# Designs tried in a protein design chat: VHH binders against Band 4.1-like protein 4 (epb41l4a). Part 25

Target 1, 289 residues: Band 4.1-like protein 4 (epb41l4a), of Danio rerio (Zebrafish) (Brachydanio rerio) (o57457r11to299)
Amino acid sequence: FYCEVLLLDESKLILTTQQQGIKKSTRGSVVLDYVFSHVNLAETEYFGVRYCDRSHQTFWLDPSKTLAEHKDLIATGPPYTLYFGVKFYAEDPGKLKEEITRYQFFLQVKQDVLQGRLPCAFNISAQLAALAIQSELGDYDPYKHTAGYVSEYRFVPDQKEDLEDSIEQIHKTLLGQVPAEAENNYLAIAKTLEMYGVDLHPVFGEKQAEYFLGLTPVGVVVYKNKTQVGKYFWPRITKVYFKETQFELRVLGRDCNETSFFFDAASKTACKNLWKCCVEHHTFFRMPE
Key: E = the ipSAE of ESMFold2; O = the ipSAE of OpenDDE; V2 = 0.75 times the mean of E and O plus 0.25 times the DockQ between their complexes.

## First folded at step 13 (VHH; framework vhh_5c3l_4)

Design p6 (from n2 with S55Y; at its last fold request DockQ between E and O 0.82; V2 from the best seeds 0.68)
Fold by ESMFold2, look of step 17:
Structure p6 (fold): chain B 289 residues (1-289), chain A 125 residues (1-125)
Amino acid sequence: as target 1 above (289 residues)
Amino acid sequence: QVQLQESGGGLVQPGGSLRLSCAASGFTFSDYVMSWVRQAPGKGLEVVSVIYPGYGDTYYADSVKGRFTISRDNAKNTLYLQMNSLKPEDTAVYYCAASEGVYEVSGTEVYTDYRGPGTQVTVSS
């Protein structure tokens, strides 16, 4: 067995049979424990390790299953590639107990913004990028940060010169913020964005119209044409069910009547993954902390 | 072919303990929601306990909370029910059940894509 675990700081952790004794009979929890120990993480409940199958569909490594039981992972290698990341986004990252946990959240959310998964308006993009530069470079220094220095970094998917000018102007106002403070301020802004912590799954409705189900810290959100058309809070969701490709979400209305919503996934594999992620989110976010 | 086989039932005094087992084959055990469902004489099916795959979240009927413990061993494809402080009202046939795609928060709805033949538990003096 040979795998590389990509960490959020873009470094790699190499796991092998020779070095760690990891075999296909090893449980996912053991792999997760090596990763969590390596990054010195105590608040591990927010995090997981994911993999992509040959069709580039993404799955979370199941801690209760052996590596061999992850058929779609095993089919991709050896070698195997795993990705460490935030699985359950804390609604308020500022309440995370340890700085290292907030740092990992900062790295994840920074990646989400850069990759376009967390869209930001121009003014918010500039603020977030300035905080990220403050964390990485420290205080603005005109002798070190010559004209155009922001262009050496990427913070958003479509980074234009007018945005870079705004980033520089804001960076100048952040004097004295240490990296941890800047990172916490980054998270305090990012947590208010609509797509913060949203895990999107494509589904189909009537007449094969395409929707996305977003699994979020507060519930399930239904998107049509990038517009929210439904929102169901975790405490109101009473049943999550699938059979073959049909996914059912049953919700309790304010009138105490239950209503079921039905969607189709592209495949049984996609539907099963949606169901599993939805149940895991319900379990995690229905209860305190 | 899917098979579920319960064992560990029998006669026990009130206050006693039993451990039920269910051996499973013919499906991917680690992906399935497993449950214990019981039927007392002359009554319908009642969900006793449910255990979900992966994270291992569990549900217990109010009548058994604090006395019964559900568990699973995915390596052995086996479901367990530890029953402590048994009462005469626990007398029933206990069935092992499996369903792939169900999650229901009340825990009272019966879902059995597959069900075993059952094992008798009798609690009497």
Scores: ipSAE 0.594, ipTM 0.787, lowest interface PAE 0.8, mean pLDDT 91
Fold by OpenDDE, fold request of step 19:
Structure p6 (fold): chain B 289 residues (1-289), chain A 125 residues (1-125)
Amino acid sequence: as target 1 above (289 residues)
Amino acid sequence: QVQLQESGGGLVQPGGSLRLSCAASGFTFSDYVMSWVRQAPGKGLEVVSVIYPGYGDTYYADSVKGRFTISRDNAKNTLYLQMNSLKPEDTAVYYCAASEGVYEVSGTEVYTDYRGPGTQVTVSS
């Protein structure tokens, strides 16, 4: 058994039968433990390891299942590629207990921005990027950081020179911020963004209309044609059900009546995954942070 | 062929304990929501306890909370219900049930894809 775990710092952790005793019969929890230990995490509850199936659908490794039971993972064949990441985004990452936890959140969110999962306005992108630069490079130094030094880094999709210039200007204003501070400030801004911590699942509604269900720290957000049309807090969600490709979300209204919303997933597998993610989020966020 | 088979039921005195087991086959046990439901004489079917896949979150009816413990062994495809401090009110036929994707917060709705024949639990002095 040969597994490669991509970490948020872009390093790779190799897990093998020979070195760690990893087998198909190994429980997912064991793999997670290796990963968590490697990155020195104490607040492991926020994190997980995900993988992609052959159709590029993303799944979280289930700690309670053996690797063999992850059929879609096994079907990909070695090397088994896993991705360490934040599974449950803290509503307020600044309240996380450990600096290392916040650091990993920082890395995750930075990646989310870079990969376009977390859209940012230009000014926000510039601020975030500047903070990231401050964290990595420290204080601006005109002798070390000549014009264009930011161009060596990537922060957003389709990054342009105007953004880089803005980043450089902002970086000059961040003098004195130590990495932890810069990272905290980064997260403080990022958490306010609309798509922060939103796990999107594509679905169809009536008449094959395209929707996304976003699983968030506070509830489920419904997007129709990329526009938010509903938001339901976890405590209001009383039932989550799937059958084949049909997904049902039952919500308790303010009038104490329950309403069921129905969606169709692209596949049974997708629907099941959506269901599982919903259940896990619902369970996780019932607990205080 | 899907099979669920309960065992471990019987007659016990109040305050006694029983451990129910449910052997499952014919489906991917680890992916299913597993439940114990019971039907007392003259009463409807009620959910006793639920254990979800994944992290293994559990639900207990208020009437059994603190006394019953649901658990699962995916390697053995077996569901368990440890019943302690049994009361006469616990007398019922206990069924093992499996559902592919039902999460209901209140635990009041019974949804099952599969259900065993049941095992009788009688608590009587």
Scores: ipSAE 0.799, ipTM 0.908, lowest interface PAE 0.5, mean pLDDT 95
ESMFold2, look of step 13: ipSAE 0.567; ipTM 0.781
ESMFold2 (binder alone), look of step 13: mean pLDDT 83; pTM 0.851
OpenDDE, look of step 13: ipSAE 0.778; ipTM 0.901
ESMFold2, look of step 14: ipSAE 0.583; ipTM 0.785
ESMFold2 (binder alone), look of step 14: mean pLDDT 83; pTM 0.846
OpenDDE, look of step 14: ipSAE 0.790; ipTM 0.905
ESMFold2, look of step 16: ipSAE 0.524; ipTM 0.755
ESMFold2 (binder alone), look of step 16: mean pLDDT 83; pTM 0.846
OpenDDE, look of step 16: ipSAE 0.773; ipTM 0.899
ESMFold2 (binder alone), look of step 17: mean pLDDT 83; pTM 0.849
OpenDDE, look of step 17: ipSAE 0.783; ipTM 0.902
ESMFold2, fold request of step 19: ipSAE 0.452, 0.481, 0.438; ipTM 0.726, 0.735, 0.724
ESMFold2 (binder alone), fold request of step 19: mean pLDDT 83, 82, 82; pTM 0.844, 0.838, 0.844
OpenDDE, fold request of step 19: ipSAE 0.779, 0.790; ipTM 0.899, 0.904

## First folded at step 14 (VHH; framework vhh_5c3l_4)

Design q1 (from p6 with V50I V110L; at its last look DockQ between E and O 0.63; V2 from the best seeds 0.67)
Fold by ESMFold2, look of step 14:
Structure q1 (fold): chain B 289 residues (1-289), chain A 125 residues (1-125)
Amino acid sequence: as target 1 above (289 residues)
Amino acid sequence: QVQLQESGGGLVQPGGSLRLSCAASGFTFSDYVMSWVRQAPGKGLEVVSIIYPGYGDTYYADSVKGRFTISRDNAKNTLYLQMNSLKPEDTAVYYCAASEGVYEVSGTELYTDYRGPGTQVTVSS
């Protein structure tokens, strides 16, 4: 067995039978523990390891299953590629107990912004990027940070000169913020964005109308044409069910009446993944911390 | 072909113990929600216990909490129910059941894509 785990700092961890004793009969939890130890995490419940199947769909490695039981992963290799990341986004990353946990959240959210998964307006993009530069480079120094220095870094999907100019101006105002402070400030802004911590799943509704279901820290959100059209908080969700491609979400109203919402996934595999992710989110976020 | 086969039932005195087993085949056992459901004489079906895939969360009916323990062995595709401190009211046919896509917070609703033929448990002096 030979795999590489891509970490959020762009480094990788190589896991093999020879070095760690990992083989197809090894449970996912063992792989996760090696990764968690490598990055020095104690608050591990927020994190997981993902893989991508041949159809470019992503799945979380299941800690209770053997690697062999992950059929879609096994079909892609050897070698295997795994991706470490935040699985459950804390509603308030500032309440995380350890700086290393907040640092990993910062790296994840920075990647979410860069990859376009966490959209933000021009002024927010500039603020976030300036905080990221403050963390990476420290205080602005005109002798070190020559004209165009922001262009050496990528913070957003479409990074143009006007944005880079704004980033530089804001960076100059952050003098004295140490890396941990800048990273915490980054998270404090990012956590307020609509798509923070949202795991999107494409679905179809009545008459095959196209929607996305967003699994979020507070509940399930329904999106139509990039607009939120429904929100159902985890404590009010009483059933999550699928059969073949049909997904059902049952919600308890304030009047104590239950209503079921039905959606179709593109395939049975997609529906099963949606169900599993939804159940995992419900379990994690419904219970008191 | 999906197959569920219960075993381990029998006659036992009050206060005694039994362990039920359910051998499963024909589906990916580790992905399925597994449950024990019972039917007492003249009564309807009652969910006794549920074990979910993944984290292995469990549910127990109030009537059996603290006395029964559900478990699964994914390597052997086997579901178990350890029944201790048995009472006459536990007398029933016990069924092994499987469902792929159910998650329901009350634990009282029946979801059986597949159900075995059952095993009789009789608690009597």
Scores: ipSAE 0.537, ipTM 0.779, lowest interface PAE 1.0, mean pLDDT 90
Fold by OpenDDE, look of step 14:
Order: C-alpha cells, then sequence, then structure tokens
Structure q1 (fold): chain B 289 residues (1-289), chain A 125 residues (1-125)
C-alpha cells in the first residue's frame, strides 16, 4: 500500500506502509501530517490534500476518515495519487505569518495561472511571469540570460512569443528583488484577480441552465455563462442544504428577508461535495485570519 | 442498520454536571450533522446543540450556551454532550439525532434522518 503525493513544486512524496506505516486504516490526518511536515508548514490550516475519483471529480482528503473510508480514492489505486494544495485562499497572502506558507501560496497560484484556473490579462500575465522568473533565476544577467531564455518556462496556457518577450523586458526591471520579495509581489498582484481563490462547482439552475458556484474567501459567487450574476458574502448565507442532487443556498438580503436559491448538481456525490466545501469555507472564513 | 444509542443520563442536583454519549452505527458518521435535541414534559422537541462535519462548527441554543459543550469523535463514531451547571429547566429526554446535508446558522429548523431512543436527564433537588 502506497500513496503518491504530488507537491506544488512538482516533486513527488511517496508514502508507503514500509517507510511510514501507511495503510488503508490510516487516518487522513496522518497523511496530512506527513505532507505538511515534509514541506515544513506551520500554517497548515490553509492547506489540504486532494484526490480525483475515476470520473475526475476532485475531493479533499478528510482528516477524520481513514483512507479506506475514502471509497472513491480506494477505487483509483494503487497507486493512490494525492495532490497537495491550498484549500483556503487567504484574502491577503501578504499577511500570512510564515515565509514558507507564502511560498506555497506562490506555487499554488502560479499553478492556477498556468492551468488556466486563474485567468489573467496579457499585461498581468507578463508581470506575474516576470516576478516568477525573478524568483527562480534572480536578477537578469545578459551573459546568462540570452534572448529567448524565458521560452524554457511555461506560465500561461497557450503561451506565445510575444508574452515571452514582454516577460524578458519586465524581468530586466526587477533587479534587486530577492525571491521572497518577488513572490510576495506576485501574490499581491494575483490576489486582485477576479478568479483568485475561487473554487468552482458546476451546477444546473432552472431549465437545466448551466451555472457555476464559486466558493471564495469572502463568500459564494454565482456564474452564468462566465458572467458573475450573484455574490453572497458568508455572513449573509444562513442555510446550505442538499438532498440527493438538489442544492439550496439561503441568503439573507439587505431587507432582512431570506431568499433561497436552488441548484442541481450532476450527481449526489457532487452535491454532497459542494455542500461540504461550502460548509468548510463558511466555517473557516468566519474565523479571524 | 442505522443505530443511535444515547447514554449518560440520570438524576443530578441543580448545579451538577452530566456527560451524555451517543454511539452511532450503520452510516458514515463523519459525514453527518449531529445534534442533541430534548423534549421536556409537556413541551415539544427543542434543538439543544448541533455539531457539523468538517471543522466542527457548532450551534447552541441560547438556553444552554456557555453551559453545554457538544463534541464528536469520528474515530469512535460517538457524539458527546457535556452538560455543566445544570438547571431544573434542563430536565428532559435528550435525543441524539443525525442528519445529512443541513447547515443552518439559526438552528431553528430541525432536520432529522435518524434519532435515538433518548436518555432521561432529571435535574432536581
Amino acid sequence: as target 1 above (289 residues)
Amino acid sequence: QVQLQESGGGLVQPGGSLRLSCAASGFTFSDYVMSWVRQAPGKGLEVVSIIYPGYGDTYYADSVKGRFTISRDNAKNTLYLQMNSLKPEDTAVYYCAASEGVYEVSGTELYTDYRGPGTQVTVSS
């Protein structure tokens, strides 16, 4: 029995029965502890370990459950593939206490941009990429960084030469920034992006219209056709309910009246997961950062 | 088969303490919203406390806030209610209840999928 944990730096942590005593009876918390220790995290509350089921639905490892109780995970292996990542995005990563925490946030957000989860305009992409280059390579050096040196890296989906050229130009202006500073600046920009820290869940509304519910640090956002049509802060959410594939979000309005919004998930499993994620976000973000 | 079984009830003097336990089986305990509800003589069911899955968000009725503490041990499939500073008005049958998929901040809507037979708590001089 062994798990493979993909880390944000693209390295892999292997957890085995022989080395770590990992078994199907092992609690998720033990796995999390190994991962958190490996990356030297102190602020572990922001992070988690995810896995994908056979239908490619993503779930967070429940620390209170044994690995065996994660039936969807067990059905995928061996090997059991896990993914380390940010579970709760800080509104302001700059206020995180530990540098290592910010670094992991930086890696996560960098990945979000690369994989298209965090869309960026061209100019923002160039700035972010330049900061990432500054963190990775340090100061621009004309003797080391010959024309086209940025092309060896990937920062956005469908990266083109014009972006790479822009990145090189911006990198030249970042002289003197140490990695921690560059990463902090990266996060300072990224946090202002609309899709920063948005956990999207596909759902259906009335007449099978397609929506996304986005769980964010500040509340729930509703997207229709990639357009935000609703935003409800966590304190205004008074009820979250699911039954089978039906999901209900009750919101307290400014007029002190409550309104319920109903959605349908693709499956009971998806609906339950949405509910759980919603409850966890609601709980987490009511606590002071 | 789903089973909930309460224990720990009894007779106690005002100001005393009791700890209720609820043993659960037959369902995925960790996924369920667990609650304590009580029914006093001549009164309806009242939500006492709720503990949610995940990070353990909790709800307490105003009447028990600061005196009662709800907790859960998912490894043991057990729900607890620590009752301190008990009052005569706390006299009731206490039920352990389980529900799936209900998160309500006000705690006014009781959704119960499963409920135990209850345990009697009597607070009297």
Scores: ipSAE 0.826, ipTM 0.921, lowest interface PAE 0.4, mean pLDDT 95
ESMFold2 (binder alone), look of step 14: mean pLDDT 83; pTM 0.848

Design q2 (from p6 with V110W; at its last look DockQ between E and O 0.82; V2 from the best seeds 0.70)
Fold by ESMFold2, look of step 14:
Structure q2 (fold): chain B 289 residues (1-289), chain A 125 residues (1-125)
Amino acid sequence: as target 1 above (289 residues)
Amino acid sequence: QVQLQESGGGLVQPGGSLRLSCAASGFTFSDYVMSWVRQAPGKGLEVVSVIYPGYGDTYYADSVKGRFTISRDNAKNTLYLQMNSLKPEDTAVYYCAASEGVYEVSGTEWYTDYRGPGTQVTVSS
């Protein structure tokens, strides 16, 4: 067995039979524990490891199953590639107990911004990037940071000169922020963005209308044409059900009556994954901090 | 081919204890909602307890709360029901049931894709 776990700092953790004794009969929890120990996490409940199948669909490694039971993962290798990341985004990352947990969240959210999963307006992009530079480089120093220094780094998709100029101007205002403070300030801004912590799943409604269901820290959000058209908080969701490709979400209304919403997934596999992720979110976000 | 097989039933005196087991095969046990349902003489089916996948939320009928404990061992594909402080009204055939694709918060709605043949529990002096 030969596996590479990609970490959020872009390093790799190599897991093999020879070094760790990991076999196809090994449970996912053992793999997770190696990763959690490697990055020194105590607040592990927010994190998971995902894999990509040959159809480019992503799934979370199930800690209760053996690696062999992850048939879509096993079909991709050896070698196997796994991706460490935040599975459940804390609604307020500033309340995370340990700095190392906030640091991993910072790395994840920075990646989300860079990859376009967390869209940001120009002024927010500049603020976030300046905080990331403050964390990486420390205080602005005109003897070290010559004209164009921001161009050596990438913070957002399609990073243009006007944005880079704004980043430099804001960096000059951040003197005295230590790395942990800058990272916490980054998260404080990012948590307010609409797509923060949103796990999108494509679905179809009536007449094959295309929607996305977003699994978020606060509930399920329905998107049509990139616009929120429905929002159902976790405490009001009373039933999550699937059969074949049909997905049902039952919601308790303010009138104490229940209403069910139905969607179709592209396949049974996609529907089952949506259901599993939704149940896991519901369970997690109803637990005390 | 799905198989559910209950065991551990029998005759017990009031106040006694029993532990029911249900061995499962032929489906991905860890993905399924597992439940115990019972049928007392002359009565319909009653949901006794439910355990969900994921974090393993559990639900109990009011008549058994505090006396019965449902649990699962995903490594052994086995469902359990620990039954303490048994009463004559607990006398019933107990069935193991499984359902995929359902998660509902009350625990009172019954869903069954598969059901075992049942095991008799008799509480009598």
Scores: ipSAE 0.521, ipTM 0.757, lowest interface PAE 1.1, mean pLDDT 90
Fold by OpenDDE, look of step 14:
Structure q2 (fold): chain B 289 residues (1-289), chain A 125 residues (1-125)
Amino acid sequence: as target 1 above (289 residues)
Amino acid sequence: QVQLQESGGGLVQPGGSLRLSCAASGFTFSDYVMSWVRQAPGKGLEVVSVIYPGYGDTYYADSVKGRFTISRDNAKNTLYLQMNSLKPEDTAVYYCAASEGVYEVSGTEWYTDYRGPGTQVTVSS
């Protein structure tokens, strides 16, 4: 029995019965502890380990459950593939206490941009990429960084030469920034992007219209046709309910009236997951920073 | 088969303490919202406390705030209710209840999928 944990730096942590005592009876918390220790995290509350089921739905490892109790995980392996990542995005990563935490946030957000989860305009992409280059390579050096050196790296899904050229130009302006500074600046920009820290869940509304519910550090965002049609802050959410595939979000309005919004998930499993994620976000972000 | 079984009830003097336990089986305990509800003589069911899955968000009725503490041990599939500073008004049959998929901050809308047979708590001098 063994798990493969993909880390944000693209390295792989192998957890085995022989080395770490990992078994099906092992609780998720133990797995998390190994991962967190490996990456030397102290602020572990922001992070988690997720996996994909056979239908490619993503779930967070429940620390209170044994691996065996994650039936959808068990059905995927061996090997059991896990992914380390940010579970709760800090509204302001700059306020995180430790550099290593910010670094992991940086890696996560960098990945979000690369994989298209965090869309950004051309100019923003160039700035972010330049900061990432500054973090990785340090100061621009004309003897080391010849024309086209940025092409060796990938920052966005459809990266083109024009972006790479822009990145090179911006990199030249970042002289003197140490990695921690560059990473912090990266996060400072990224946090302002609309899709920063948005956990999207596909749902259906009335007449089977397609929506996304986005769970964010500040609340729930409703998207229709890639357009935000609703935003409800956590304190205004008074009820989150699911039954079978039906999901209910109750929101307290400014007029002190409550309104319920109903959605349908693709499956009971998806609906339950949405509910759980929503409750966890609601709980987490009600806590004082 | 789903089973909930309460224990720890009894007779206690005002100001005393009791700790109730509820042993759960037959369902995925960690996924369920767990609650303590009580029924006093001549009264309806009242939600006393709720503990949600995940990070353990909790709800308490105003009448028990500061005195009762709900907790859960998912490893043991057990729900607890620590009752301190007990009052005669706390006399009731206490039930352990489980529900799936309900998160309501006010505690006014409570759903029950499963409920135990209850345990008697009597507070009397």
Scores: ipSAE 0.801, ipTM 0.910, lowest interface PAE 0.5, mean pLDDT 95
ESMFold2 (binder alone), look of step 14: mean pLDDT 82; pTM 0.841

Design q3 (from p6 with S35Y Y59T; at its last look DockQ between E and O 0.78; V2 from the best seeds 0.66)
Fold by OpenDDE, look of step 14:
Order: C-alpha cells, then structure tokens, then sequence
Structure q3 (fold): chain B 289 residues (1-289), chain A 125 residues (1-125)
C-alpha cells in the first residue's frame, strides 16, 4: 500500500506501509501530517490534500476518515495519487505569518495561472511571470540570460513568444528583488484577480441552465456563462442544504428577508461535496485570520 | 442499520454537571450534522446544540449558551454534550440526532434523519 503525493514544486512524496506505516486503516490526518511536515508548514490550516476519483471529480482528503473510508480514492489505485495544495486561499497572502506558507501559496497560484484556473490579462501575465522568473533565476544577467531564455519556462496556457519577450523586458526591471520579495509581489498582484481563490463547482439552475458556484474567501459567487450574476458574502449565508442532487443556498438580503437559491448538481456525490466545501469555507472564513 | 444511543443522563442537583454521550453506528458519522435535542414535560422538541462536520462549527440554544458544550469524536463515532451549571428547567429527555446536508446558522430547526431513544436528565434539589 502506497500513496503518491504530488507537491506544488512538482516533486513527489511517496508514502508507503514500509516507511511510514501507511495503510488503508490510516487516518487522513496522518497523511496530512506527513505532507505538512515534509514541506515544513506551520500554518497548516490553509492547506490540504486532494484526490480525483475515476470521473475526475476532486475531493479533499478528510482528516477524520481513514483512507479506506475514502471509497472513491481506494477505487483509483494503487497507486493512490494525492495532491498537496491550498484549500483556503487567504484573502491577503501578504499577511500570512510564515515565509514558507507564502512560498507554498506562490507555488499554488503559479500553478493556477499555468493551468488556466486563474485567468489574467496579457500585461498581468507578463508581470506575474517576470516575478516568477526573478524568484527562480534572480537578477537578470546578460551573460547568463540570452535572448529567449524565458521560453524554457511555462507560465500561462498557450504561451506565445510575444509574452515571453514581454517577460524578459519586465525581468530586467526587477533587479535587486530577492525571491521572497518577488513571490510576495507576485501574490500581491494575483490576489486582485477576479478568479483568485475561487473554487468552482458546476451546477444547473432552472431549466437546466448551466452555472458555476464559486466558493471564495469572502463568500459564494454565482457564474452564468462566465459572467458573475451573484455574490453573497459568507455572513449573509444563513443556510446551506442539499438533498440528493438538489442544493439550496439561503441568503439574507439587505432588507432582512431571506431568499433561497436552488441548484442541481450532476450527482449526489457532487452535491454532497459542494455542500461540504461550502460548510468548510463558511466555517473557516468566519474565523479571524 | 443506523443506531444512535444516548447515555450519561440521570438525576443531578441544581448547579451540577452531566456529560451525555451518544454512540453512533450504521452511517458515516463524520459526514453528518449532529444534534442534541430535548423535550421537557409538556413542551415540544427543541434543539439544544448542533455540531457540524468539518471544522466543528457549533451552535447553541440561548438557554444553554455558556453552560453546555457540544463536541464530537469522529474516530469513536461519538457525540458529547457537557452540561454545566444545570438548572431545573434543563430537565428533559435528551436525544441525539443526526442529519445529512443541513447547515443552518441559527441552529433552531430540527433536522433529524436519525434520532436515538433518548436519555432522561432530571435537575432537582
């Protein structure tokens, strides 16, 4: 029995019965502890380990459950592939206490940009990429960084030469920034992006219209056809309910009246997951950071 | 088969303390919202306390706030209610209840997919 944990730096942590005593009876918390220790995290509350089921739905590992109780995980392996990542995005990563925490946030957000989960305009992409380059390579050096040196890296989906050229130009302006500064600046920009820290869940509304519910640090965002049609802050959410595939979000309006919004998930499993994620976000972000 | 079984009830003097336990089986305990509800003589069922899955968000009835503490041990599939500073008005049958998929900030509605047989708590001098 062994798990493979993909880390944000693209390295892999292997957890085995022989080395770590990992078994199907092992609690998720034990796995999390190994992962958190490996990456030297102190602020573990922001992070988690997720996995994908056979239908490519993503779930967070429940620390209170044994690995065996994650039936959808067990059905995927061996190997059991896990992914370390940010579970709760800090509204302001710059206020995180530990440098290592910020670094992991940096890696996560960098990945979000690369994989298209965090869309950004060309100019923003160039700035972010330049900061990432500054963090990794340090100061621009004309003797080391010959024309086209940025092409060896990937920062955005469908990266083109024009972006790479822009990145090189911006990198030249970042002289003197140490990695921690560059990463902090990266996060400072990224946090302002619309899709920063948005956990999207596909759902259906009335007449089978397609929506996304986005769970964010500040509340729930409703998207229709990539357009935000609703935003409800966590304190205004008074009830979250699911039954089978039906999901209900009750929101307190400014007029002190409650309104319920109903959605349908693709499956009971998806609906339950949405509910759980909502509850966890609501609980987490109602607590002071 | 789903089972909920309360224990720890009894007779106690005003100002005393009791700790109720509820043993759960037959369902994924960690995924469920757990409730303590009570029914006093001649009164309806009321929610005493709620604890949610995940990070353990809790709610309490105003009448017990500051005196009662709900907690859960998912490893043991057990729900607890620590009752301090008990009053005669706390006399009731206390039930452990479970529901899936209900998160309500007010914690006033009783959503019970499952409920135990109850345990008697009597506060009397």
Amino acid sequence: as target 1 above (289 residues)
Amino acid sequence: QVQLQESGGGLVQPGGSLRLSCAASGFTFSDYVMYWVRQAPGKGLEVVSVIYPGYGDTTYADSVKGRFTISRDNAKNTLYLQMNSLKPEDTAVYYCAASEGVYEVSGTEVYTDYRGPGTQVTVSS
Scores: ipSAE 0.726, ipTM 0.879, lowest interface PAE 0.5, mean pLDDT 95
Fold by ESMFold2, look of step 14:
Structure q3 (fold): chain B 289 residues (1-289), chain A 125 residues (1-125)
Amino acid sequence: as target 1 above (289 residues)
Amino acid sequence: QVQLQESGGGLVQPGGSLRLSCAASGFTFSDYVMYWVRQAPGKGLEVVSVIYPGYGDTTYADSVKGRFTISRDNAKNTLYLQMNSLKPEDTAVYYCAASEGVYEVSGTEVYTDYRGPGTQVTVSS
């Protein structure tokens, strides 16, 4: 067995039978524990490891299954590629107990912004990128940071020269922020963005209308045409069910009546994954109202 | 074919302990929601406990909370119920059950795609 786990700092952890004793009969939890130990995490409940199948669908490695039971992963290799990341986004990353945990959240959210999963307006993009560059480079220094220095780094998907100029100007105002402080400030801004911690799943409603279900720290959000059209908090969700491609979400209203919403996933595999992710989110985020 | 086979039932004094096991085959055990369901004499089916796949979160009927513990071993395809501080009202046939695609937060709604033949638990002096 030969596996590469891509970490959030863009380094790789190599897991093999020879060095770790990992076999196809090894449980996913053992692989996860090696990864968590490698990155020095104690607050591991927020994190997981993903893989892609040959159809480019993504799945979380199941800690309770053997590697052999992940048939779509096994079909892709050897070698196998796994991706470490945040599975459950804390509503307030500032309340995470350890700096190591907040640092991994910072790396994840920075990646989310860079890859367009967390959209930001121009002014927010400039602020976030300036905080990221303050963390990476430290204080602005005109002898080190010559004209165009921002262009050597990528922070957002649409990083044009006018944005890079704005990043430079904001970086100059951040003098004295140590890396941990800049990273915390990054997270404090990013956590307020609409798509922070949103796991999107495409579904269809009536007349094959396209929607996305967003699994979020606070509940399930329904999107149509990039617009929120429904929001159901985790404490109000009483049943999550699937059969074949049909997904059902049952919600308790303020009138104490239950209402079910039905959606169709693109496939049975997608529906099962949506169900599993939704159950896992509900379990993690259910809070007293 | 799907098989669920309970074991570990028997006659026990009040205050005693008993451990039920359920051997499962014929389906992907690690993907299924697993249940212990019981039927006391003259009564309907009652969900005793539920354990979900993945992180393995659990629910318990109020009548057994703090006394019973559900667990699963996905490597052995086996469901367990540790029953402590047993009372005469725990006397019932205990069934192992399985369902795919259900997550219901009260833990009281009965769902079964599959159910075993049951094992008798009798708590009596």
Scores: ipSAE 0.528, ipTM 0.777, lowest interface PAE 1.0, mean pLDDT 90
ESMFold2 (binder alone), look of step 14: mean pLDDT 84; pTM 0.855

